VH-VL binders against Protein NifQ (nifQ). Designs and how they scored, part 21

Target 1, 180 residues: Protein NifQ (nifQ), of Rhodobacter capsulatus (Rhodopseudomonas capsulata) (p20629)
Amino acid sequence: MLHFPDPFATGPGPVIPAEALGFILAQGLRECAAGLGPLTARLGLSGADLAALRDRFAPGLELPDLDLPRPEAGPDQQAIETLILWRAGVATPEARWLAAILARRSMETRHLWEDLGLPSRPWLSGMIAHFLPGLAAANARNMRWKKFFYRQICSDAAFSLCLSPSCDDCDERAACFAPD
Below, E stands for the ipSAE of ESMFold2; O stands for the ipSAE of OpenDDE; V2 stands for 0.75 times the mean of E and O plus 0.25 times the DockQ between their complexes.

## First folded at step 8 (VH-VL; framework fv_necitumumab)

Design d4 (from y2 with heavy chain V105R; at its last look DockQ between E and O 0.56; V2 from the best seeds 0.63)
Fold by ESMFold2, look of step 8:
Structure d4 (fold): chain C 180 residues (1-180), chain A 122 residues (1-122), chain B 107 residues (1-107)
Amino acid sequence: as target 1 above (180 residues)
Amino acid sequence: QVQLQESGPGLVKPSQTLSLTCTVSGGSINSRDYYWSWIRQPPGKGLEWIGYIYYSGSTYYNPSLKSRVTMSVDTSKNQFSLKVNSVTAADTAVYYCARETIFGRVTPFDYWGQGTLVTVSS
Amino acid sequence: EIVMTQSPATLSLSPGERATLSCRASQSVSDYLAWYQQKPGQAPRLLIYDASNRATGIPARFSGSGSGTDFTLTISSLEPEDFAVYYCQQRSYWPYTFGGGTKAEIK
């Protein structure tokens, strides 16, 4: 059984990027064990990308489903992934892996940090600042991340015209226009 | 196998617009897994990355050229294009189109076109 | 912009000799460094990515090493077809930047 820090432990701790990825992998594995689907589908990455991510951040961790292809994504997931890639500010593989993971987990119903298995929103924001500095800079008002993503894709005509004809077609239209 | 081929005029007059098209065969440009780039090389000199376009139409341009370049994608023709406005002799180069893999096994430019020389001369 | 500096500019060697090519980045690019080979009249060909991974079809005599700012391409025993220009490229930061090249010439 995997051994990960309690994601809800109290008290300030440093944001450690490798631990953040460890929490995310652990959440995906718990969902696999609960029968919710293969790890590739839970995290939005191919088995090849998952193996590479594991090798960098959790070497030696056994992962299932490493032979599976990248799953298909619906329009909202594609739009968020495209936004994160465009705003990332860096070109690294880990930025690309996180674009896919953040987009996929944004399709879940709770707060993004909860659905990632992270201890708190500061852990999510710290991870984004480290791996996706351009995205962190774009959220200067410190919005909740899922709200920020939907507001950005609905407000940017170039993005909304690419994957979705308008914000009126967005499944979470109310979230697009929710107050800050 | 994936192949890329550049096409466009080989001679352009100063102050005009350089316009090139890259045709992709053996694979689809309408894919989440790839960036499509333009890279140029002045004769006898090194390589300069111009920018990329994604299947969605999103772009990133090298800041050294950003005010003068645009890119577009036409998924129905499996093509992407480059325009460089207000060219000078400094824009004389071999222009390459290239593919980069961003998901699946992230790799740098693994497929390149043959290159096409564009000369800017009066 | 990340400046990539290659040395030497020209490397004069005979077939069978070992070649060592250097690439230095102006700031850390982690291990996200690629090497390309370019022969006259041809497009560049990917040799190495992520500092040390050989691309598909690249012979074992090509190897890469390094991380951070200092990187090396080694050709263990030069073949006649290896005399070409070699470029490094960082892919950590936008815009992508290439080194100025190292020309491997027959001595």
Scores: ipSAE 0.743, ipTM 0.872, lowest interface PAE 1.4, mean pLDDT 87
Fold by OpenDDE, look of step 8:
Structure d4 (fold): chain C 180 residues (1-180), chain A 122 residues (1-122), chain B 107 residues (1-107)
Amino acid sequence: as target 1 above (180 residues)
Amino acid sequence: QVQLQESGPGLVKPSQTLSLTCTVSGGSINSRDYYWSWIRQPPGKGLEWIGYIYYSGSTYYNPSLKSRVTMSVDTSKNQFSLKVNSVTAADTAVYYCARETIFGRVTPFDYWGQGTLVTVSS
Amino acid sequence: EIVMTQSPATLSLSPGERATLSCRASQSVSDYLAWYQQKPGQAPRLLIYDASNRATGIPARFSGSGSGTDFTLTISSLEPEDFAVYYCQQRSYWPYTFGGGTKAEIK
């Protein structure tokens, strides 16, 4: 059974990838239980992918909806997922799962770390650094992750990466780099 | 079952552009589950991964070839293509297209074309 | 890029013998290592993925082992059709990279 640490009891230290994924799964399960949809739709993964993720990080954990296909994704979600995978620098299944999850959860309304069910933004950044090191490196100025994603896909409707224009003249710069 | 087949000129002159097309049958390119890759093999040598294209048109190229490589996808024809600019003798190789599954049954290259020889010569 | 080194370059054996092929990565690739078989004039064929999983239709005499940097492909008893070139490939890091190959030839 996956251990879900108390988000208020965690002290400063390195992010533990398995714990981070535990928080994400817990959040998805809460939403599923609340009737918001199947776990697959909440996290943007097929039942098969969820099963594989479980087997790697939480062996023995019972998950619902493992027989369901991968849910459909809108164009923004697809573009974000593609961006993350392209920037990741690694091609592991873990990276791909996380990319799909991050893209799906970016469609929610709060800060990404909140919608993922993580305790804080550093948890998100730490998880990204571990599984998606290229993405972490690409966000050298520590931009808010949703803003970072959208800025990277801004110029192409075909989900290709765009060169980010200078942020110096942007009216929303303060919002993009404000601490969470 | 899924089948891939390469097509294009077998002879290209130096400094010209090599152009190949991969036609996929028995399955759709328009899927989130696959990377569509090109891989080449010079005569008597090993394998070099060139890059992939996604159904959305997004690409990732080998850094060693990035400046000269362009891939495209035509979902209506169920095809994806490779262009290599400014070719030299070093680009002489058998070129393969292949499918990688990146979701579901995550596997490396399980389906390959038969390959097509492209010779760069004056 | 990750450098994949295969050894030996050539392996001369007789049918019925056990073949052991090695593949080493310049850094850890976890278990995301694949093995391919290639016969003359043919495309590579996937044998093993994720270090130890046999691909669909692959005979039981083929097995893979290892993790991190050191991997092994074993053919328990060589069949005549097994004499070919074998390549390992990592898919942990971009770009994907292949080993230089091991040629299994008949003694």
Scores: ipSAE 0.557, ipTM 0.834, lowest interface PAE 1.0, mean pLDDT 90
ESMFold2 (binder alone), look of step 8: mean pLDDT 93; pTM 0.949

Design d5 (from y2 with heavy chain V105Y; at its last look DockQ between E and O 0.51; V2 from the best seeds 0.52)
Fold by OpenDDE, look of step 8:
Structure d5 (fold): chain C 180 residues (1-180), chain A 122 residues (1-122), chain B 107 residues (1-107)
Amino acid sequence: as target 1 above (180 residues)
Amino acid sequence: QVQLQESGPGLVKPSQTLSLTCTVSGGSINSRDYYWSWIRQPPGKGLEWIGYIYYSGSTYYNPSLKSRVTMSVDTSKNQFSLKVNSVTAADTAVYYCARETIFGYVTPFDYWGQGTLVTVSS
Amino acid sequence: EIVMTQSPATLSLSPGERATLSCRASQSVSDYLAWYQQKPGQAPRLLIYDASNRATGIPARFSGSGSGTDFTLTISSLEPEDFAVYYCQQRSYWPYTFGGGTKAEIK
């Protein structure tokens, strides 16, 4: 069964992937309970994906909306998802699920780790390092993840990846690398 | 049911470009659920994954072939294509197109074309 | 890339016998291992995925086991139509890689 740890009781140490996913699911469920939409729409996964994720990390856990299709995604979300999958370096279903989740939650307004329901940014980075090691390596300068994602994608509706432009002349550089 | 079929010239001269097309029927290429891959098999040898293309046009190529491979997708025709530049005898193989399901009921290559032999010869 | 090693290269057996095929990965691929059957002049056919799940339409005599680096395909009782080449494939890491194959031939 997936453990949902108390975020305030979590001390420093290595990130446990299953716990990180627990926080994410808990956040999605809270939002569902608040009437913000079905779990599928909150996390950007189909009911089938959620069921598979559950079976992998939290067997027996009851989840809502498992009969719903994958929600629609805007072009930015799709581009981010594609980027993550390209950079991941691995091809596991876990990587694909997480890519979809990260892309969907990047459409929210706060820091990505906050919108995921994680305790801190290091939790997000640790989870990415585990499931998406290539993505972690690609962000060697520890850029804020949303900024990193958008910087990696071009304004192309075809979701083409672009080489990162130089950050040295960017007026928003400080914001991109500011500590969370 | 989903069917894949490869098409293209069976003979290519050295240094030229190999071009193949995969036509999909019984299902749409325009879906987030699938990677569309090319896989080749030299005569009497094993299988080599070439790469995939996504419905959006995003691609991922095998590093061993990346510099010579280009894939494209035409959702209006429900086709995706493979180009291999600067071919040599080493590129002689049966080329397969295949479908991988990456969301929902995630599976590896469950649908294949029948394959098409491409011979590189002068 | 992940190197997949299959053994034996050739397996000579009679109909009705049990066949055991091995596949080893150069590093852990978890359970994301597939088995394919290929007959002469045909495309590969998916048999097993995720190490132990039978694909749709695959007879019960085919079974897969293993995790990490060591995997096994078992045919409990060989049928005449089972004599073919079998390939394993990992899909944990890019690029996808296949084993060199095991040829099951009639003794």
Scores: ipSAE 0.353, ipTM 0.789, lowest interface PAE 1.9, mean pLDDT 90
Fold by ESMFold2, look of step 8:
Structure d5 (fold): chain C 180 residues (1-180), chain A 122 residues (1-122), chain B 107 residues (1-107)
Amino acid sequence: as target 1 above (180 residues)
Amino acid sequence: QVQLQESGPGLVKPSQTLSLTCTVSGGSINSRDYYWSWIRQPPGKGLEWIGYIYYSGSTYYNPSLKSRVTMSVDTSKNQFSLKVNSVTAADTAVYYCARETIFGYVTPFDYWGQGTLVTVSS
Amino acid sequence: EIVMTQSPATLSLSPGERATLSCRASQSVSDYLAWYQQKPGQAPRLLIYDASNRATGIPARFSGSGSGTDFTLTISSLEPEDFAVYYCQQRSYWPYTFGGGTKAEIK
């Protein structure tokens, strides 16, 4: 069982990558309490996914919005989600949930680890290495994660062709039009 | 209810390309919530997973077959397809298409096609 | 690649008897283990997922247990329709791999 992080802790403990999901849930709940939208919309998961995630990592925790469907996603979110699913390196449910969560939180404006509610960037990288080892290996240069996602989408010709019929749909169009 | 149906030639000559199509009815292949897989079973033997394709066209192929396998998706026809090139007698098998739910109510292969026998013979 | 080993290869039993089928993984697959039933001339049918959860419409006489590397499918009282081949499948790691099967046949 992963430990649900103590919501009353006053600072980051040591990095425990398997427990990062507790911080992510806590951030989603804070945003719900602040009126920013349902938990499904904040985390990019259906109510069924949230219930399953809760049952595995925080059994007995009361969560809102467990009857809501999976929210729609714009093209950037879909592309990042597909990239993470493809690069994950494992087939586990937690890798799939994280693909959706990471894609959704990448639509926010701050650093990804901040918008996930994680205590630090090492927590984000540790979580990815633990749950998504293929993704961690693909970012060998340790780029900031949002930049890595967008670069991968535009520079991976097989992936870009599958997601966009042409490179002109890519957010970094100039990079796509100057092939190696 | 979702139904999957394999189609394609039942006899393929050695060194040629095996080509199969799976038609999905009762549900949409254009969905973020499913992987679409091919699995094969030589007569009297066990099951081998070939790979999946996602609605986006992204794929993962079993490394045992990766150099010879291509999958594609046609969302307008609600179909996904398998090609295995350079076939030998070892590729003789019943080929199944199958669905896996990856978001929502997550299950392993919950829907399978009926299977189609492909024989590789001169 | 994760090797899945099933035992016994063949299980000869009569209707009403209890069947116990074993599946072992070459390394831990957590509890992400599925069981399928296959009758002659048919596609496999999902019985159990995540080691112990029955799929929709599967009778209560089927139960699964185990985690890590050692898994068991139990059929508490065999019905005539239960004589089939049973496969386990791990879904923790790519590529997905199946066991070699256990054939339950009438004694």
Scores: ipSAE 0.705, ipTM 0.854, lowest interface PAE 1.5, mean pLDDT 87
ESMFold2 (binder alone), look of step 8: mean pLDDT 93; pTM 0.947

Design d6 (from y2 with light chain N53R; at its last look DockQ between E and O 0.60; V2 from the best seeds 0.57)
Fold by OpenDDE, look of step 8:
Structure d6 (fold): chain C 180 residues (1-180), chain A 122 residues (1-122), chain B 107 residues (1-107)
Amino acid sequence: as target 1 above (180 residues)
Amino acid sequence: QVQLQESGPGLVKPSQTLSLTCTVSGGSINSRDYYWSWIRQPPGKGLEWIGYIYYSGSTYYNPSLKSRVTMSVDTSKNQFSLKVNSVTAADTAVYYCARETIFGVVTPFDYWGQGTLVTVSS
Amino acid sequence: EIVMTQSPATLSLSPGERATLSCRASQSVSDYLAWYQQKPGQAPRLLIYDASRRATGIPARFSGSGSGTDFTLTISSLEPEDFAVYYCQQRSYWPYTFGGGTKAEIK
């Protein structure tokens, strides 16, 4: 069964992928319990995907809505998900699940790590580094992740593997690289 | 049941462009659940993954062929295509299209076309 | 790219015998390893995925094992129709890569 660590007790140590996913699942479940929608819609995964994710990282954990299909996604969410998958550099199911989750949670209004239910930005970056190493490498300047995603999809409509153009002429550059 | 079928010229001259189309029946290409791949096999040799195209048109190519490969998708025809530019004798192979399931029941290449031989010769 | 090495290159056996095929990855691919069977003039057919999961319609005499870098395909008792070329494939890293194949031929 997945152990959900105390978010206030976490030190600067290395990010544990299973714990990070635990925080994400916990956040989704809280929102589900609050009546915001099914877990599938909260995380952008089908019931089957959630079941598989559970079996991999949190065996025995009871999850709701495992019989539901994958929720529909708007064009921005789809674009972000595709970008993440192309940049990941790996082809694992874990990468695909995380890409879907990150894309879905990017549609929320706060910092991505907050909307994921993670303790801090380093948790998000650490998780991405583990599951999506190519994406981590692509964000070498440590841009805020939501801004990074949107910057990428806006600069390359074809979703190619090309690097983003320079941000030097962008009026929002300072905001993009500000600490969370 | 899902079926894939390759089509295109079986003979291409050196330096020209190889063009193939894969027609999918019994299922829709317009789905988030699948990668649509091309794989080739030179006569008497092993298998080489060329790349995939997603329903949205996004592609990922094998780095060994990236500079010469272009894929496209036509959801209205339920087809996806492969182009290989500047072909040489080394591009002579049986070319397969295949489906990979990336969500739900995640599987590797579970559906293949029968393959089509493309010979590069003057 | 991940290099997949299969051994032996050729395996000569008689019907009813046990076949053991090996596949080695240049680095860990976890359990994301598939096995395919290919007969002359035909497309490859998926046998095993995720190292040990049989694909739909695959006979029980086919089994896969292993994780990380070393994998094995076992045919418990060869049938005449099992003489073919077998390929392993990793899907942990881009690009996908296949082994060089093992030819199972009749002795």
Scores: ipSAE 0.359, ipTM 0.792, lowest interface PAE 1.9, mean pLDDT 90
Fold by ESMFold2, look of step 8:
Structure d6 (fold): chain C 180 residues (1-180), chain A 122 residues (1-122), chain B 107 residues (1-107)
Amino acid sequence: as target 1 above (180 residues)
Amino acid sequence: QVQLQESGPGLVKPSQTLSLTCTVSGGSINSRDYYWSWIRQPPGKGLEWIGYIYYSGSTYYNPSLKSRVTMSVDTSKNQFSLKVNSVTAADTAVYYCARETIFGVVTPFDYWGQGTLVTVSS
Amino acid sequence: EIVMTQSPATLSLSPGERATLSCRASQSVSDYLAWYQQKPGQAPRLLIYDASRRATGIPARFSGSGSGTDFTLTISSLEPEDFAVYYCQQRSYWPYTFGGGTKAEIK
């Protein structure tokens, strides 16, 4: 029997990085059940990648869509995925899976931790620090993660800053530089 | 099937730049799913990973080569290339290009070129 | 850099015998360990990945085991074509590193 984190727990609990992957899978499954698309499309991974991730972090969990290929990605998703792969600091499969997942979920409209199905913002930061230590080090000023990603991938040739979908730099500076 | 083939000069003088190209056939290098690597093997010795290039042009180089290395990708020619500057006799090796699958059925280097010997000699 | 240490350097055996090759990592690499076979004049050939998974087309006599820092490649009954050099490679950390090799040769 597989154990999942309790999604209804309230209040501060310790961040358990491996359990973050369980929350992410559960969110993808909820979106599949809601008719939003196959699990591969929700998480940005092929069925083969999802099976391997499941075997390591949620053994025995039944997953749909394991025969499907990796979905295509638009240019912003590709750029964020490339950034995370490059900054990861390790070469592990889980760093690669998270690069794809974080890039895909950054295309959604809410806060990244919400769209990942994580219990809170510290869960996102703890997961990144554990599995993607180079990425965590690169965000030393603790910017919110989606804003960090978009700032990093934007072209500055015209002196412009990329705006995050959830942040207004002038009025919310403290929130923009807090952890995502 | 995917095939990789190294090409370039077999003899390079000390202090010059070693330049090699890998031509990929039977598949596209313009893909999110693969890293493209160079690996070398001095005669009679073991293997040393030089680095990878991604379709986007992003790279990682083995620190052992101390920034003497650059790689490039030309997706229109389906090729990726290696330059090693300021070569010495220690750079004499068989140079292989290789593919790694990083998404999908994640596998280590499953496709290798035949290898090309580069000799650094005065 | 993760140092990969292979032993023995040379393994002298006869066809039909069982071969056991060792690979040790200087730090844990989880199970992200590959084995390659290389014959003279040829590129390396992938045998095993993720410590124990056989690559496509690899005969069942090749098996791998281990996790963390200690790994083994076993050839249950050596065939004449198995006399070659074997390399391990870790895939957890940049840069990728290979072991120094184990040469399997006919006694």
Scores: ipSAE 0.769, ipTM 0.881, lowest interface PAE 1.2, mean pLDDT 87
ESMFold2 (binder alone), look of step 8: mean pLDDT 93; pTM 0.952

## First folded at step 10 (VH-VL; framework fv_necitumumab)

Design e1 (from y2 with heavy chain Y52R; at its last look DockQ between E and O 0.04; V2 from the best seeds 0.00; counts 0 for: pae E 10.3 > 2, placed apart)
Fold by OpenDDE, look of step 10:
Structure e1 (fold): chain C 180 residues (1-180), chain A 122 residues (1-122), chain B 107 residues (1-107)
Amino acid sequence: as target 1 above (180 residues)
Amino acid sequence: QVQLQESGPGLVKPSQTLSLTCTVSGGSINSRDYYWSWIRQPPGKGLEWIGRIYYSGSTYYNPSLKSRVTMSVDTSKNQFSLKVNSVTAADTAVYYCARETIFGVVTPFDYWGQGTLVTVSS
Amino acid sequence: EIVMTQSPATLSLSPGERATLSCRASQSVSDYLAWYQQKPGQAPRLLIYDASNRATGIPARFSGSGSGTDFTLTISSLEPEDFAVYYCQQRSYWPYTFGGGTKAEIK
């Protein structure tokens, strides 16, 4: 297993915005090509948001489904998105896009960084540190992100979600939810 | 240590296709730890990034060249290649292949080939 | 694309002198800025990455600073081998773009 430096130990880490976005978009596009659904549904963004995101980070990149609206999100996804935006401490377009993406991809079955198409967890942490600094600071003990999200919403009386349902079949569940 | 070396014809006629190959030694292309890029430099001018390719075959090209550029990777030969279609005199340049590291500390182009001059002339 | 502007175009100095090179981005590139050195007939060599980190094997006399749109490469005391062309490069946004270069020449 490849070892990446802990972004919390070394700072913001090796994450480059263009590269991180490239991985995420590439993963979404692969899934589209595989017939899993439109890019909007894969990333939880409207066509307009995808276009804006492209224009911001990857001008000239051709993307499908730019005419589609934002897909509907279930309560878990909405809760996570709300949590992320609240913790982020910023309300930039980038923060909003990333919050939506992270929330949507948290509904997938693997580790969040895997489902985002990133090379490793430190990439995810570094990306969060860059775009969502308040969220990074809130995860001071460097908890795995799905665990962190669900623990946060679980601690809120308004939510009854404590564990990610998608984690039940994960081979790394024991490690992911091990005591801190 | 890793080494990159460009190879291909030094002369290409207008409207033809420029084809170059970068051979990597001392390391494997078949790694998730690196990006592989092509960069060119016209004589006496600055540097222009052409595009990059991942070991999986995923590519991103400079929008200014996207319509004419194709990159590929051959992990069995530890090579990646560049094709530029419909070349003109403006494509005359020294062409470099380079590596980006995305393992550990992500760095920009930390290893370069020596470069190969490609002249477009009738 | 992000336009990178380097100044001055040419810098004439003597060995032992301090060199200060400027690089400006058309918009913020955070600290995702690299500096390269290129000698005649050679490929560029990475000097600085992420605005201020020296690449492996780069002498301490080279330093980088800046964030956002304004960046500086400083050579504290020029050595004869430092006379070359220097390029900055951003990788915050696609496509990667380079500055036009600054030529450090001997006075």
Scores: ipSAE 0.033, ipTM 0.685, lowest interface PAE 3.5, mean pLDDT 88
Fold by ESMFold2, look of step 10:
Structure e1 (fold): chain C 180 residues (1-180), chain A 122 residues (1-122), chain B 107 residues (1-107)
Amino acid sequence: as target 1 above (180 residues)
Amino acid sequence: QVQLQESGPGLVKPSQTLSLTCTVSGGSINSRDYYWSWIRQPPGKGLEWIGRIYYSGSTYYNPSLKSRVTMSVDTSKNQFSLKVNSVTAADTAVYYCARETIFGVVTPFDYWGQGTLVTVSS
Amino acid sequence: EIVMTQSPATLSLSPGERATLSCRASQSVSDYLAWYQQKPGQAPRLLIYDASNRATGIPARFSGSGSGTDFTLTISSLEPEDFAVYYCQQRSYWPYTFGGGTKAEIK
């Protein structure tokens, strides 16, 4: 049983950490039932990581696909996950799980809080503030999270310049192209 | 099958504290899967959510009542409780305890107590 | 606080008729909306959760639809036991709030 301070024990705010993770698991299960793929693919975690997350935040909940490995991630998903881990401000298992989940769900087309199955955007922001305090601090302008992720990735001069076919400033970022 | 039963005084004088207890049977209050809630309904009127408590003692109260409400849990007795301070006639209602699922996939208030009328009168 | 507005306040119908009850939220609550039935002298009973899912033991004549701000409970063919008060409840924003109710009555 791991203990976290519960900033909502007496406060008026809408975010409850265990409930947020529960909504996310429920959304993944709905998509599995709809035939969209295994739970590992919907949430971007291995079966082992899903079991550990479940044991921590939803003990006793039966989940499918717990014997499957983490699915391959495309370059945008990988970039977002790397950004979130770099900005997290902590190195907890929860931060690692949430970085993978946020990156995977950012590949969907609706608002991130909707595609996570959360009740509203304040639930997403509160969850991030609780588990990923460095990421919350980095979004000081309160941008919508998916827009913030893509903007941060595009504003990284090395990353942005390396992705552009007409990037004439790429030579200043020696890591843009790997040596052949 | 889980059952919830409210108990407490049916009559409370103005400015006093009303105190109610909900006893859970057929299941354990010491569960990571559920919150335990109080809801009230003035006679002939609608429902108002008062607050909820987790088995750890963590609470979330309706802001309209927050300054006057306290909840507690006693896992050894399989009970949770409500106190409302400084009551007035506006606090006259049927008080229900209910189980709330933590996950939004399943029945959010799936089990309710029978309800107990608390009258605030001189 | 999210205001939940139910209409009509009273619905006067006969057994066998279709009932349509509306619930509107003051801002989007996604699909985190529940419907409850309450008969005189009884606790509310959960009918529908997450806008469209029937709770355990609820007959198929009850169905829910909608998302965002506009939600509907439909009773396809009213039975005598369905004449009661119906409440919607949102669970997206704290505090959770209920609508004012729709009374389904016989005459």
Scores: ipSAE 0.007, ipTM 0.530, lowest interface PAE 10.3, mean pLDDT 81
ESMFold2 (binder alone), look of step 10: mean pLDDT 91; pTM 0.929

